# Designs tried in a protein design chat: VH-VL binders against UPF0179 protein Maeo_1037. Part 32

Target 1, 145 residues: UPF0179 protein Maeo_1037, of Methanococcus aeolicus (a6uvu3)
Amino acid sequence: MDKRITLIGSKIAKTGNEFIYCGVLEECSECRFKKICHDGLIVGKRYRIVSVRSAKHPCIAYGDGVKVIEVEPSNNFTILIESKKALEGLTLSHSDIQCNNILCKYYNLCHSEGMPEKYKIMELHEKIKCPKGNSLIKATVSTIN
Short names: E, the ipSAE of ESMFold2; O, the ipSAE of ESMFold2 at other seeds; V2, 0.75 times the mean of E and O plus 0.25 times the DockQ between their complexes.

## First folded at step 18 (VH-VL; framework fv_nezutatug)

Design c7 (from e5 with light chain S93H; at its last look DockQ between E and O 0.88; V2 from the best seeds 0.74)
Fold by ESMFold2, look of step 18:
Structure c7 (fold): chain C 145 residues (1-145), chain A 122 residues (1-122), chain B 107 residues (1-107)
Amino acid sequence: as target 1 above (145 residues)
Amino acid sequence: QVQLQESGPGLVKPSQTLSLTCTVSGYSFSRGYYWHWIRQHPGKGLEWIGSIFYEGDTYYNPSLKSLVTISADTSKNQFSLKLSSVTAADTAVYYCARDWDEGDHPYYMDVWGQGTTVTVSS
Amino acid sequence: DIQMTQSPSSVSASVGDRVTITCKASQDIRTWLAWYQQKPGKAPEPLIYEASTLESGVPSRFSGSGSGTDFTLTISSLQPEDFATYYCQQARHFPPTFGQGTKLEIK
């Protein structure tokens, strides 16, 4: 029963997408969907979209409307790691990639929100072409308890 | 000219702690990434023992359980291996090695020490 | 752990021969494989990284190929100094593991 029904902006509503629930916005105070959107979600917790319903509903916070989604909690993150650190199965101490280029298409993978102090590399994916010349590899990582 | 040199006693009694030091010259320990210990039993293949990352994290072969400790002294440009509760099965040539410096992937060993023979015998 | 199986375990060959040594991983390691050469009484030395990239100073008669689970080291024209034991090593999954070695003897 960890799966939940909620609504999210139609542009982001795609199976496999993940988001961090940030709480109820002021714009949502009078919204007819407030309870469905927010009940059962924990502020700061990461969720993965597992299904999307096609019906679109109006929303003040999302200009293109919202769709009903089913989500589950996620303890796995996709991030970029320095390639020379990255062996599958290793537990690394978190170390920020030093880059403040907020316009970079990889910015959120280099500066993932909710990263723990340590993480385990579950799977390595492709190396990416960093505009700054950093040698980075995309990885699925998990929190360790 | 990077050189690694193992040092320590060549003879260790069963149940004692094997203690080895690798001295790095021509290269700073802190410039590297992973630093490894590997051993080779007489007439047999290579076994990775463990590694230390330059910032201090350590990683050990699960087959050696919690018997292994690797540490570094960056001020002396050295890193060390301790293997506790040794048996005759720990008789081997012990190597230290540097992680491949010029590549983009970890856990390839590019520079090896000469090796030091450790015999575990009563 | 990923098992690395080399074949043959031993080979005798003459100077000038083409020699092929294989290494098989128990699961997919992509191209994250190294080859090392170890001469008697010496430490192993790197030969090939990333399945096919020669280490600096390694003669061009050495080459490596393969991906996934099946890898090959080839010496195109064997020289007397190539007498050694050769090891493969995977670098995809912790812990890193080595093949059991292939001893190459010059006739």
Scores: ipSAE 0.709, ipTM 0.894, lowest interface PAE 0.8, mean pLDDT 87
Fold by ESMFold2 at other seeds, look of step 18:
Structure c7 (fold): chain C 145 residues (1-145), chain A 122 residues (1-122), chain B 107 residues (1-107)
Amino acid sequence: as target 1 above (145 residues)
Amino acid sequence: QVQLQESGPGLVKPSQTLSLTCTVSGYSFSRGYYWHWIRQHPGKGLEWIGSIFYEGDTYYNPSLKSLVTISADTSKNQFSLKLSSVTAADTAVYYCARDWDEGDHPYYMDVWGQGTTVTVSS
Amino acid sequence: DIQMTQSPSSVSASVGDRVTITCKASQDIRTWLAWYQQKPGKAPEPLIYEASTLESGVPSRFSGSGSGTDFTLTISSLQPEDFATYYCQQARHFPPTFGQGTKLEIK
């Protein structure tokens, strides 16, 4: 029941892909698809594509057009957490990992966008080899318990 | 070097609040991660009560959550347990403990206090 | 909650014996298990972390093994100071839980 219909660029319209809704673009203010593209989506919220319809439609914002998709909220994230904090089932206050190495292959897991102030650890995965020597573990976390 | 010592009344009346303090010496509370309270009923095993993280977040055994409060006073290098509305079932030896300092995983206890016996009776 | 069940509840043994104590978890806990030793009138003391990692200063006659749900603590040659109660504790899921204990007594 949290599923909804929207439109997204044809190149990224694949089942399983995720995106963060950033709001209505200025270019879209007079678009005839504005309601379908944007109605029912929450700015800053992450969504996962559940299904994709094959028909393409023209769009000013997406050069290769858009496709109709069904999406659902994505409340689960994969992130890296300091190992000494991480017990499954705890709700932690979010704390940034102190690392400015933007070229690190783990950078996006250490600096995940869309994180709330608190998250619940749903499952711990493998520890990783941090180039800076930080003791980190990969985890699936949730914004809802 | 690191020592933990529980202190507080050994005898508490039913329906009162049990209040214990753990004093940490040889180590700063703020250098640790989790700090725990555990109890052991007469002739029974160990029961984890709750913990406090050095930044202030608290975590309680769900069976005790509405009755328990853990707090810290970093200026005194202490953390405390309050258990409200006690009954005879709360008679136990109470321990404080430090999360494993050298480890890479939380919720292992490496240093325990000596324990303090609390009896709840009229 | 993950239930931790120890076997046996009590063991009578002689100095020099090899003793094995088992601990079974109600769910997979990987290797996130600790063993503690408690002597009468004293606080528990750590023996083993991570199922098999010996705590500093613990004699090498103690060893731990296992993963998943089945774990063992072994004392290869029992010494007089080893008569105590032993507890396992899981650290995979909140809240942490302990086994009921195994009392090791002099025969």
Scores: ipSAE 0.688, ipTM 0.885, lowest interface PAE 0.9, mean pLDDT 86
ESMFold2 (binder alone), look of step 18: mean pLDDT 90; pTM 0.933

Design c8 (from g6 with light chain S93H; at its last look DockQ between E and O 0.75; V2 from the best seeds 0.71)
Fold by ESMFold2 at other seeds, look of step 18:
Structure c8 (fold): chain C 145 residues (1-145), chain A 122 residues (1-122), chain B 107 residues (1-107)
Amino acid sequence: as target 1 above (145 residues)
Amino acid sequence: QVQLQESGPGLVKPSQTLSLTCTVSGYSFSSGYYWHWIRQHPGKGLEWIGSIFYEGDTYYNPSLKSLVTISADTSKNQFSLKLSSVTAADTAVYYCARDWDEGDHPYYMDVWGQGTTVTVSS
Amino acid sequence: DIQMTQSPSSVSASVGDRVTITCKASQDIRTWLAWYQQKPGKAPEPLIYEASTLESGVPSRFSGSGSGTDFTLTISSLQPEDFATYYCQQARHFPPTFGQGTKLEIK
């Protein structure tokens, strides 16, 4: 129930790679593989490639073709959190960053989809100065604990 | 001017529960982030016991986790430490402390209480 | 847990001396290190945050440096009020941990 079969561009079809599923392209509406490519995937959700089949198939969306892959949901996320809260190894209660600027380059890191009520900080990265002046830090977090 | 003051018994018998309270004055508990308990054994260094976040989440030193409870009473501007099943090894000076409120990184302590000595002895 | 090891464990010095205390972390803590001063019978007081940032009101004779695993606290010209025990503390990974302390004594 966790794993799915799908297709992805051959250049990025490597075990261990991750991607965010962005939905069905208009060009894919009549594609023979539409169901396999897209069924069971959630728009905005991160997936990790578990295995790759070697055969390459033509695809209009990927110029060098696609490969069949097996994927699973990734429970690790990179997000931005308030730096004053963030110590590696803590489990924080999820709290939305108060910002509605959907054009911000950090928007998706501040408003990551699929976050549970609590998450554990696995690793802290660089600090970010938000355009609104918030003091934020990039973090890899885990949804399991 | 922020001040923290520990209160509680100075002498506790083995196997009992040690209870300490930190009273915060000049600053609201709910305006802070993390609030800490730290202890110092006789002639030894400092050991972090645990913390409470202003919204209620608690964090404990893994070596003490099953024995420690930290709670807050925001109406009294206080937070408290309970340490169960104490032994002579829990004899120490106990401090409460505030997380640095002007920084952008947690778990630096900027204001400490004066400390209260707790002796565990028959 | 990240172990913090200070050296020396004690040092004897005279007023006016330059004193250097080191703190080593068992793994990389970037610059997430604080220094505290503790006088006898008193609580620790902050001196330095972020390895090198002086807390407000701390005399400029105190300075800190380092990153990664190796850190130093320097007192450029020792004053009588500086005789105390000094602790480093990492703030990279839960749980926060302290060095064992360095006692600075008068000769």
Scores: ipSAE 0.690, ipTM 0.883, lowest interface PAE 0.9, mean pLDDT 87
Fold by ESMFold2, look of step 18:
Structure c8 (fold): chain C 145 residues (1-145), chain A 122 residues (1-122), chain B 107 residues (1-107)
Amino acid sequence: as target 1 above (145 residues)
Amino acid sequence: QVQLQESGPGLVKPSQTLSLTCTVSGYSFSSGYYWHWIRQHPGKGLEWIGSIFYEGDTYYNPSLKSLVTISADTSKNQFSLKLSSVTAADTAVYYCARDWDEGDHPYYMDVWGQGTTVTVSS
Amino acid sequence: DIQMTQSPSSVSASVGDRVTITCKASQDIRTWLAWYQQKPGKAPEPLIYEASTLESGVPSRFSGSGSGTDFTLTISSLQPEDFATYYCQQARHFPPTFGQGTKLEIK
């Protein structure tokens, strides 16, 4: 199985949340939880939180502490893509949607964290009503590798 | 008005590389999205060969993928097809085409070249 | 690959007739289908996108319908310039594929 135990900031420790493991921070080099936080995770790999333990623990990197979580690799996820690029089965090079409207309800699908360099379109869903008038379609994509 | 024109040798010997160029006029290659090559065998239907995205990514028909290369020269407003190791089965009319500019969906062709006939002589 | 099957392979009709051509996909393609017209010695030209949207400048006697796997092209009153070969093409899944064509001939 590819599941792994780690720790993450208590504010973002919620089942279903995803993150990219970025490696050991310099301020964590002396942390007593270093092995639990970092062992078995691959730098640059996307993970999904599948369970969260309720107890908070102190952490020098997170002022509100951390919680123990169980994670698994996340290979398929949902994003918004410019409709004119999007044919099912193509592998696209990632390019940012040009929009800084953080108030948009779709902001996180347009600016999904941890986007790979390339992704394969597995399935297209519905077009969305972009407040800026961009022509966007919701898609399930998979990582390359 | 946008126009596409295919050019290249009309006669190619077996085992050689077929090389065609599509010249785009009245429109910038970099303003489009996908640019396509399609062929039509004598008395037969249409076969999509491959495409190039304006940023450089290429996509090939899986039935041809080991033999096909598509490239672009944006300074000349051109894109090209190379098909290696040709046989008589590659005798066809070859078309280039632009992806539908006004639509919200890719891989529809709105402007086609006039076509160029390529004969592979054994 | 998604197989596109046209029917009939040819049809003979007179000016003024109503003609219907069908196209069947081997898998659901929603409405992501185009129709092209090809006259002898010429490249194909677009008629319809998205199963039913006419290309600019296409006469209103042409219409398209269908979704999923079954699609039709209808010409309501044939004109002399409509005698040509017609192709459908799906754009749901890579690679794009064409039907084998339907030749419309004068009776």
Scores: ipSAE 0.699, ipTM 0.890, lowest interface PAE 0.8, mean pLDDT 87
ESMFold2 (binder alone), look of step 18: mean pLDDT 90; pTM 0.936

Design c9 (from k5 with light chain K24R; at its last read DockQ between E and O 0.89; V2 from the best seeds 0.77)
Fold by ESMFold2, last read:
Structure c9 (fold): chain C 145 residues (1-145), chain A 122 residues (1-122), chain B 107 residues (1-107)
Amino acid sequence: as target 1 above (145 residues)
Amino acid sequence: QVQLQESGPGLVKPSQTLSLTCTVSGYSFSSGYYWHWIRQHPGKGLEWIGSIFYEGDTYYNPSLKSLVTISADTSKNQFSLKLSSVTAADTAVYYCARDWDEGDHPYYMDVWGQGTTVTVSS
Amino acid sequence: DIQMTQSPSSVSASVGDRVTITCRASQGIRTWLAWYQQKPGKAPEPLIYEASTLQSGVPSRFSGSGSGTDFTLTISSLQPEDFATYYCQQARSFPPTFGQGTKLEIK
């Protein structure tokens, strides 16, 4: 019942992927699919894709088109945290990792979209080998309202 | 050389607020990560009270949470402990400590203060 | 909270003896364990972090081992200055917790 149908760019439409809903784009203001794409989603909220239909539909915002997806709100997600800050069970104030390497395979975990002011560390995983030498640990975190 | 020094009253009456200050020398509070308060009851082991992160977030032992406040004065290179509504059970040696500076994991204490004895008595 | 149980509660030993102190966690803590030494009237001092990493200035006769739930501190050849109480401490999850301590007395 908390699932919702929407459309998203075909390149990121994969089960298990997460995204932050950023609102109606200017390109979509007069789109005939606007209601399906945007109704019932909350700006700034993180969603997880739980199913993807294979058919592509044309979209001016996404050159490779869009796919129909089912999504649900995501309260828990994985990020990278500076290891020296990270104790399981702490609630941390969000702080950006200062790195501009957009080609890094960890970029999205270091620069997660839609981070709240504070989050709770639910589980620590493995340390990663950062190409820049930063000491980072993978963690599952929970949003705090 | 990094030194931590606790200061405050050695005798506190029941139901009053215990206040202690840790002065950091030879190291900037803002260069550290977590800063801790730990106490040791007479003839017993160590009890972690709480910590403050250099940017201001505080964390408290759940058994003490509503009674404890930790704060920092970065201009004086100090951080402080207040424990409200004290009883004789709060009689202990109180230590401040720095989180391991050169480490890659938090909540290991590397530099401890000398400790200050606080007695709660009428 | 993760409970830390040390054994033995106390040990009396002679100079040159090999002494082993154990620490058990109530749940897995990987290697996120510290050992501290506390001499009478003094603050605790770090010996070992990360279960086995010897801290600067600590004599090489001290060593630590273990992972998961079972950990050991070993003094390979006891010296008179090793009279102290030893504490383990987990840093796996909030809040950090200490063992009850092991008092080492030199005969």
Scores: ipSAE 0.742, ipTM 0.905, lowest interface PAE 0.7, mean pLDDT 88
Fold by ESMFold2 at other seeds, last read:
Structure c9 (fold): chain C 145 residues (1-145), chain A 122 residues (1-122), chain B 107 residues (1-107)
Amino acid sequence: as target 1 above (145 residues)
Amino acid sequence: QVQLQESGPGLVKPSQTLSLTCTVSGYSFSSGYYWHWIRQHPGKGLEWIGSIFYEGDTYYNPSLKSLVTISADTSKNQFSLKLSSVTAADTAVYYCARDWDEGDHPYYMDVWGQGTTVTVSS
Amino acid sequence: DIQMTQSPSSVSASVGDRVTITCRASQGIRTWLAWYQQKPGKAPEPLIYEASTLQSGVPSRFSGSGSGTDFTLTISSLQPEDFATYYCQQARSFPPTFGQGTKLEIK
């Protein structure tokens, strides 16, 4: 429930988008927006954009400028896990599913950005039909609790 | 032809550490997924103790959490159980087991060891 | 934890009888349930996974059914080698848990 105000590149500033906060860049050390842009965000944590203000502001790090956004932590998200690993309530070490088919409709669930080293399985959903024949199950996972 | 065999002392005194080893033959520990310890108290049912994933992650029954350690030595094709601060309530037959190899869902046991009786008595 | 309740605790039956053993989960487990057979002095042996899938080498007189919370193991015509204790086990969520067992005895 901790909502925060920050700034993000204009091209990715859309409600519903998620990002991983990567910290203060060297170029931002003297920026007049440094406090509002970075204060209250945790390096490596995933956030969801809940609102976007339309005004653009210049930014050294983003050539198209930035927009003011409101964000909240994204604690749970959906991925695909090898079915043989997946018991609800286990904390697993992340490992990549070996598949380079970037046109696969499941690609982003198999290759989720910002996956922590470990995650807890909160809920198992349906198995999917993988075009390569991998045995995969959709799961809601969390990096917290 | 996969076989599991438990080994370790059959008698342990209260407050000591129970230590058992499961030796895997006919199959590589690293080829499996989860490897389990389960026990059976006299006149009672089965209780899952914990498991180890082939890459090293461990999982313990919350009822035994801080008392249990499971480890593996892949070069010996073995995995081990230590249960600290034992009492008479830990008297049981102890089994090791392999996670179902051919399935697509975890935590079904397909190969069990023969079991070893451990008695905790002063 | 998901509690698994088996009934009855024991059943007495004759060779050739049809026997049904039940297992109830304290919450829904879909079909993520196994059955094991244990003879005196021996380790449990797998019988059925996924509520209804017979393990390799298990005679076809064994069958499993159910989903959600209520599950049944049926032996259609008892043989002398079937007198044993039977356990169900859920694999829905951590930690896995077993029923208390049902002992099948000769009448």
Scores: ipSAE 0.728, ipTM 0.904, lowest interface PAE 0.8, mean pLDDT 88
ESMFold2, look of step 18: ipSAE 0.719; ipTM 0.898
ESMFold2 (binder alone), look of step 18: mean pLDDT 90; pTM 0.932
ESMFold2 at other seeds, look of step 18: ipSAE 0.713; ipTM 0.898
ESMFold2, look of step 19: ipSAE 0.709; ipTM 0.894
ESMFold2 (binder alone), look of step 19: mean pLDDT 90; pTM 0.934
ESMFold2 at other seeds, look of step 19: ipSAE 0.703; ipTM 0.893
ESMFold2, fold request of step 20: ipSAE 0.707, 0.718, 0.708; ipTM 0.895, 0.896, 0.896
ESMFold2 (binder alone), fold request of step 20: mean pLDDT 90, 90, 90; pTM 0.930, 0.932, 0.932
ESMFold2 at other seeds, fold request of step 20: ipSAE 0.705, 0.716, 0.719; ipTM 0.890, 0.897, 0.899
ESMFold2, last read: ipSAE 0.729, 0.699; ipTM 0.904, 0.890
ESMFold2 (binder alone), last read: mean pLDDT 90, 90, 90; pTM 0.933, 0.934, 0.935
ESMFold2 at other seeds, last read: ipSAE 0.703, 0.721; ipTM 0.895, 0.900

## First folded at step 19 (VH-VL; framework fv_nezutatug)

Design i1 (from c9 with heavy chain E55S; at its last fold request DockQ between E and O 0.86; V2 from the best seeds 0.76)
Fold by ESMFold2, fold request of step 20:
Structure i1 (fold): chain C 145 residues (1-145), chain A 122 residues (1-122), chain B 107 residues (1-107)
Amino acid sequence: as target 1 above (145 residues)
Amino acid sequence: QVQLQESGPGLVKPSQTLSLTCTVSGYSFSSGYYWHWIRQHPGKGLEWIGSIFYSGDTYYNPSLKSLVTISADTSKNQFSLKLSSVTAADTAVYYCARDWDEGDHPYYMDVWGQGTTVTVSS
Amino acid sequence: DIQMTQSPSSVSASVGDRVTITCRASQGIRTWLAWYQQKPGKAPEPLIYEASTLQSGVPSRFSGSGSGTDFTLTISSLQPEDFATYYCQQARSFPPTFGQGTKLEIK
């Protein structure tokens, strides 16, 4: 995958951390680091930090400054999908699972944040038994445009 | 009783568009998940053409993707196949099928139409 | 695409015989395999889903087994109405694919 150099707040600049790029902030319009921070990143896309440089730089958006990081697109993550929809290699339109049991141990896999309109099923794993009786399968999915 | 029935011309000339309709009776198209088109060439096996999901998303065999269109008319309880620029190689029996309704896994076919023979010939 | 290979291509057997048809996948498909029976001039009919689950109305003389890449369909005591072509189909990965068929002829 393409790797990029960018800057992120020093407190979250750790190898393995992920973030969603949200675009240029208004207060960063004239920042001397604007190009390095933002060039080559796609708004709404998820990135994973693969390396972190130790030097801090001042930033209006991050009170403890920023660090230079190397990132790559993070296209894959794990969710639960209704089993009857799920064939490996299909691209599905995202549809929320109808469940509001926030105490369920699977809640975050059923209600994943940052899901695009469509995703491709890369690998199917085990079926789980939902406490409400929904038939769900765990899947690694890839984001697409 | 759920029934699927294919309809359309039995004879199509080369380079024309093959157009078939599957009529669903005894069951609502919107209640199913995937709806399939499958064909069988003379003296040969079965080839999956494509499917349409109840929401309208379509999926096509990669070998046919640029030539095939599947659509649905929910108000008529029908879904249709169009295959463009046909040749003699498209001569086959064409089936529509429903995805297994009672199961937990997709892409098993449980109800098939009777099949309709389409011949592509000058 | 996952290639499904059936053997034998055809088999001749007598009423009462035990018949075994095999299906091999080019990649692991777990148990996501279906078997269909097609009689001459008719549409295919489901026999088995999930490698081994018999469908409603299918006689108990039919059984399926296997996982991964190697699967079998067994008819324990062949009947005259079992003259047909049998197809396996994987449902592991898009696109779904069928075996080339095994023609069962009654002697």
Scores: ipSAE 0.715, ipTM 0.895, lowest interface PAE 0.8, mean pLDDT 87
Fold by ESMFold2 at other seeds, fold request of step 20:
Structure i1 (fold): chain C 145 residues (1-145), chain A 122 residues (1-122), chain B 107 residues (1-107)
Amino acid sequence: as target 1 above (145 residues)
Amino acid sequence: QVQLQESGPGLVKPSQTLSLTCTVSGYSFSSGYYWHWIRQHPGKGLEWIGSIFYSGDTYYNPSLKSLVTISADTSKNQFSLKLSSVTAADTAVYYCARDWDEGDHPYYMDVWGQGTTVTVSS
Amino acid sequence: DIQMTQSPSSVSASVGDRVTITCRASQGIRTWLAWYQQKPGKAPEPLIYEASTLQSGVPSRFSGSGSGTDFTLTISSLQPEDFATYYCQQARSFPPTFGQGTKLEIK
């Protein structure tokens, strides 16, 4: 419900994409757009892009420029969890799945960016067929307060 | 072969802390996933108390949460249960158990201890 | 919490009989159900995981079936060592919960 307008690199400015706000970069300290890019965003918070304006603007930090986006907070998302850990309702400490196959169609679910230290399993879905033979289950998880 | 054995006092006075230790033999605590405590009241069914994950995270039955503490001593291959402020209602046989080692789903118990009877009485 | 209700609470049967014990969950648990056998004075022992997967060393006269909310344990030809109490347990959601047990007695 608390939607915000901000700017993000053109390559990742797609509706449905999510990102973690990491704070003001040093090279942005004197930027003309500093307020628009950073005001109202909470460091460490995950946001979902809900709309994208098509115009590109130049940016010191992004070589392909930035686009204006509308974002909202995102507290629930889907990941893959080792099946032996996964009981609905548990709060797990995050640990990376040991796999570096960047060509895997599940790579981003196994290596989700901006994971909190702990998360709660809200719902378990289907097991997937991991090319490396890992026993993994798809789950909807929630950020802990 | 994997064996679990509970140990601790068989008689505890009301308001005291019940303390039990599970000793794991033939298997490393750190090689398992979840390790459980379960109890069984006289003539009644089974009640899950809580578990500890190999990394140290603990999970407790919500009905007991502020009364129970589970911990592990990996150097002794042991994990322990403390239940504070006990009453006669805590009289039960207490079991420790290992999470199913060969499975792909958690919270199935495959190896149980022999059980230890704890009586809470003046 | 998911409630697990077993029926009957007790059953009397003779050696050679077919016995069926049921377990009902208060909400869907897919096939995430275990069955345990407990003989007098002993710890529970696993019979079946995943509603129907027989554990190693368990006689083939034991079988399990069901999904969702309704599950059964069947003993096809009762043997003297099968007189015990049987428990179901859900592993769908935290906290894990057990049925109240079904006591199988000799007639």
Scores: ipSAE 0.726, ipTM 0.899, lowest interface PAE 0.7, mean pLDDT 88
ESMFold2, look of step 19: ipSAE 0.707; ipTM 0.889
ESMFold2 (binder alone), look of step 19: mean pLDDT 90; pTM 0.934
ESMFold2 at other seeds, look of step 19: ipSAE 0.718; ipTM 0.899
ESMFold2, fold request of step 20: ipSAE 0.707, 0.690; ipTM 0.893, 0.885
ESMFold2 (binder alone), fold request of step 20: mean pLDDT 90, 90, 90; pTM 0.933, 0.934, 0.931
ESMFold2 at other seeds, fold request of step 20: ipSAE 0.711, 0.718; ipTM 0.894, 0.895

